# VH-VL binders against Protein NifQ (nifQ): the designs that were tried, part 15

Target 1, 180 residues: Protein NifQ (nifQ), of Rhodobacter capsulatus (Rhodopseudomonas capsulata) (p20629)
Amino acid sequence: MLHFPDPFATGPGPVIPAEALGFILAQGLRECAAGLGPLTARLGLSGADLAALRDRFAPGLELPDLDLPRPEAGPDQQAIETLILWRAGVATPEARWLAAILARRSMETRHLWEDLGLPSRPWLSGMIAHFLPGLAAANARNMRWKKFFYRQICSDAAFSLCLSPSCDDCDERAACFAPD

## First folded at step 21 (VH-VL)

Design bb3 (from j1 with heavy chain S105T, light chain N53K)
Fold by OpenDDE, fold request of step 23:
Structure bb3 (fold): chain C 180 residues (1-180), chain A 122 residues (1-122), chain B 107 residues (1-107)
Amino acid sequence: as target 1 above (180 residues)
Amino acid sequence: QVQLQESGPGLVKPSQTLSLTCTVSGGSINSRDYYWSWIRQPPGKGLEWIGYIYYSGTTKYNPSLESRVTMSVDTSKNQFSLKVNSVTAADTAVYYCARETIFGTITPFDYWGQGTLVTVSS
Amino acid sequence: EIVMTQSPATLSLSPGERATLSCRASQSVSDYLAWYQQKPGQAPRLLIYDASKRATGIPARFSGSGSGTDFTLTISSLEPEDFAVYYCQQRSYWPYTFGGGTKAEIK
């Protein structure tokens, strides 16, 4: 079974992709165990994708709900997922999985890195830089990621939706979405 | 079972626009799990990926063709289309539409149309 | 773009013989390499994906191996229906690119 490192034990070194995904899986599993829904619904992936993700980054890890289909997604989640896939810059399964995960977790109410179970925003940015280099490059001003996603879907000609983020429970919402 | 079928004119004059449609049956193109691609093959040559269209209408094109290629999707008809502008003899090829599974059991092009020959000639 | 190089261009063999086809990528594509078979007048058919996974309905005599930049398709014992053109394809990077193909012909 994958050992999830202590977030506070991680130094300022480069983000390790497998560790980042470990944190994400751990968060999903905690929520699943808490009865918030199946792991597939928590991360926005089918059982098949979760199994493949596990096999690549956390071999031997027992995951629940691997027989379940991909969960439904609302229009906000779909738009963000589409954006991330389009901006990914690569076509790897890892990029696609992460796109789905990021989109799903953007539906939560805290900062994206928090809802992913990552130790900090730099962890998220590092993970994105590794798996989604095109997306990383697009966020040249290092905007908070949820804000970035929503601004992109509002302003980019490739997208027709301008949706509101689910940040109602975030005490930093005003600061996060303050005018530039 | 999913089936793809290309349709369109088999002859196009130089400088005109090549237009093809792919009709999908046995499954919906309105799915988050698939890219719908066009691939071409000049006679006696290899395969060239042209681009894909997503159910949302977002597209990605091969840079070699990007300036001349446009794809569209019609979910109501379960079809997606390819247009290539300003064609030359170099665009003579068998054109295939294909499905790529990008979520679930992620696979490359697992379903193909039979292909349709488009000849560019005066 | 990633350049995919296949060798040999032509492979002349007899039924029952072992066929070994090579595909090389200009840079690492991990294991996201696919093999297709194409017969005259037909669309390509997916044989192998993720370097070594057989597609549905593909006979066991077909196997793929390799990672990074070097990949191999092996047909353990050629059947008459296996004489065709084989293409490799990477799907790690945009644009997707195919090799030039290897024609397996009957000796």
Scores: ipSAE 0.900, ipTM 0.963, lowest interface PAE 0.4, mean pLDDT 93
Fold by ESMFold2, last read:
Formats: C-alpha cells, sequence, structure tokens
Structure bb3 (fold): chain C 180 residues (1-180), chain A 122 residues (1-122), chain B 107 residues (1-107)
C-alpha cells in the first residue's frame, strides 16, 4: 500500500522518515503534471534511480520518465550534492538518492522543506537525521538546511567547497560565516 | 567498455612513499556517477578498501590508513592516483583500482584493474 | 567499522555438489551486501549485489539471500571453474569492509 499523509491534518503528525520520500515523489509528480519538466529533472535522478527508490519506498507507484538519463547539474547543485555525499556518514543507496534530491531541490526558491513537498521543517530534519546521520551531526548549530549548504560550499564567483566535518576546520572559515 | 590499469614501481624501500596511478579508458573519470577506489590485498590474505576519490577531488579514506594516505584525480589525463607514506613490510600487497557506480544503477565494484604487486623491501 | 565474518574458512566439495557460504555482519547492513569470486592471479569478480541481485553475466547457479546481519551465497551445482575464493563485502557504512574469505576447493 502507498501512503501520502494528509498535509492538512490538525497538527503535524510524528516525523516518519520513510514517508518523507513519498511526499518528495508526490511533489515531483505534481510538478510534472504542471508541465515543469520530466520527473528526472525535478528530482535530480535518473529513471533507473527513481525506479529503485520507488521499489523501496512506494512499491507499485506509477512513475513517468523511467527511461531517461540523469540530468546535468549546474555548479551549485554539483557542490551541494558532493557535500552531502561526503558528509552523509553512510554509504547507502538512500543517502545517495537524497544527496541528489536535496541538491536539486535546493536550486528552487522556497524553503527547502516546501520545495521537497514535506509537511514541515521538522520532517526535513527528521529525514536527514535518519538517512544522513553524518550530515545531521555536521549541522550542530541547527542552521536552516539550505543556508547550511550554501555556507558549507562557501559559494561565490570562484566557488569553493569546505571538506572538513565542520566549517570550523575549514581554511576559509570566515567565508563560511558570512551573511547569506 | 571501461578498463582500468594500475601503474607504478613494484618495489619500494621502507619509510618511503608508495605511489600508484590508475589510468581509465573507455569512459570518463569526470562524472558525478562513479567513485574511483583503491583496494589492496596482502599476499595470501583478504581485501582491504583503502579509499575512494570523486571527480570533484573529494576523498574518503579507511581510518586504518587515513594518516598516511593521499589520493588525487587528474580529469584531463583520465587518471587517479594513490600515495601511501612511511611504508613498512605490512604494506606489501597487490593494489587494485576499481570503479563503483553511485548513481544510475547503484552497483559495487564491477570493474577492476588487473592489480599490481608492490613489495616493500630494503 | 563493520566486521564481516565468513564461514567456513575452507569448503571442500566435489563438482556437482551444492555449496553454501555464510557471511555475518557485526551490525545490520540492510540488504547492502556483495559477493565476489577471486581466482589465483586475478582481480575479484562481482557475483551478487544487494544481497540477492546477480551481476551481469553471472550464471544462474549463483544466488544470494539474507538481510540485516546474516547472508548466504549458494552455488546450486558446482562447476570446475567455481573452485575459488569468495569474499563478501558490506556497502552500507564507511569504511567498506570485506570478509576474510571462503576457499572452495576440490575434495
Amino acid sequence: as target 1 above (180 residues)
Amino acid sequence: QVQLQESGPGLVKPSQTLSLTCTVSGGSINSRDYYWSWIRQPPGKGLEWIGYIYYSGTTKYNPSLESRVTMSVDTSKNQFSLKVNSVTAADTAVYYCARETIFGTITPFDYWGQGTLVTVSS
Amino acid sequence: EIVMTQSPATLSLSPGERATLSCRASQSVSDYLAWYQQKPGQAPRLLIYDASKRATGIPARFSGSGSGTDFTLTISSLEPEDFAVYYCQQRSYWPYTFGGGTKAEIK
């Protein structure tokens, strides 16, 4: 059975990390239906990755675009994806899929949890803590996630990535704390 | 068809640096979809993962070796490299380079070099 | 670090017999377990990944099962070319770790 929790329930239900992937797929499907591009482009994954993710978290769900390759990504998306892969703390397929998804959705303009289709910010943090425990540990100051990503990659015209487990160990530490 | 080939000196003196290069052909190392790893096997023993490098230059090393290991990537030459500092007899092994697919159809090491024996001896 | 323990260390069987090789992880690695075959002087060859998925070109006599901590490689009817060393590898956690190997040899 597929589960798409009601986002309008009287209060946010408890965070259930596996259900977060269902919300993310539903958001991608809504954007496809709105003509914004193929599902692979909306979520930053190939059709093969989407099929595998579906098989684990939403078995039986019909997905479009499963024959399409992984889309190209701009420099900011690549840098965030690399950061998340490096800091994930685990080597699981889920961590890899989420690295691509989080990086791709960080290119959108709203709050990251909104652009992922999640019910609330605690759903985003709960999902990250469950599937990407190293990334959760690296954000010890509890910064908002999109702001954290951009500070970690220290973005500017020259674009640089901080590879330490925390920004405090980075040679460009001052740039990591500059206002966004 | 992707092929990997190790190269470098087969004999290294104790306390010196072991240095190896893997040349990739039939595919590009400059890809978000693959990790490029070094794995070693002492004679008559099992396999030990040394670390990976990504096209971006980011690395992850086995903590057992991390203080002595450096990897690098040269995307223009389609190569990645391994250095192991301060070697001892315990570093004598066959060294393999290998590819892992991390996006597309996530698979473990399905492409390996043929391996190169590095002997640490005075 | 995840310790991978293989048993038996040596498996002595005749061609045509069924081989069962065990791999145990020190903590759950979900399904993310691979099996490799290695012959003398050769690089390892991927047989099985994600516990039960056969790699491209691997004969149907090779199958894998298990999840969590306990995994099995089964060779339904041994061929002469199957006498080799077999390694399991977990791929859930950094660093990747391999088992110590099971040598399949002719009895």
Scores: ipSAE 0.863, ipTM 0.925, lowest interface PAE 0.7, mean pLDDT 88

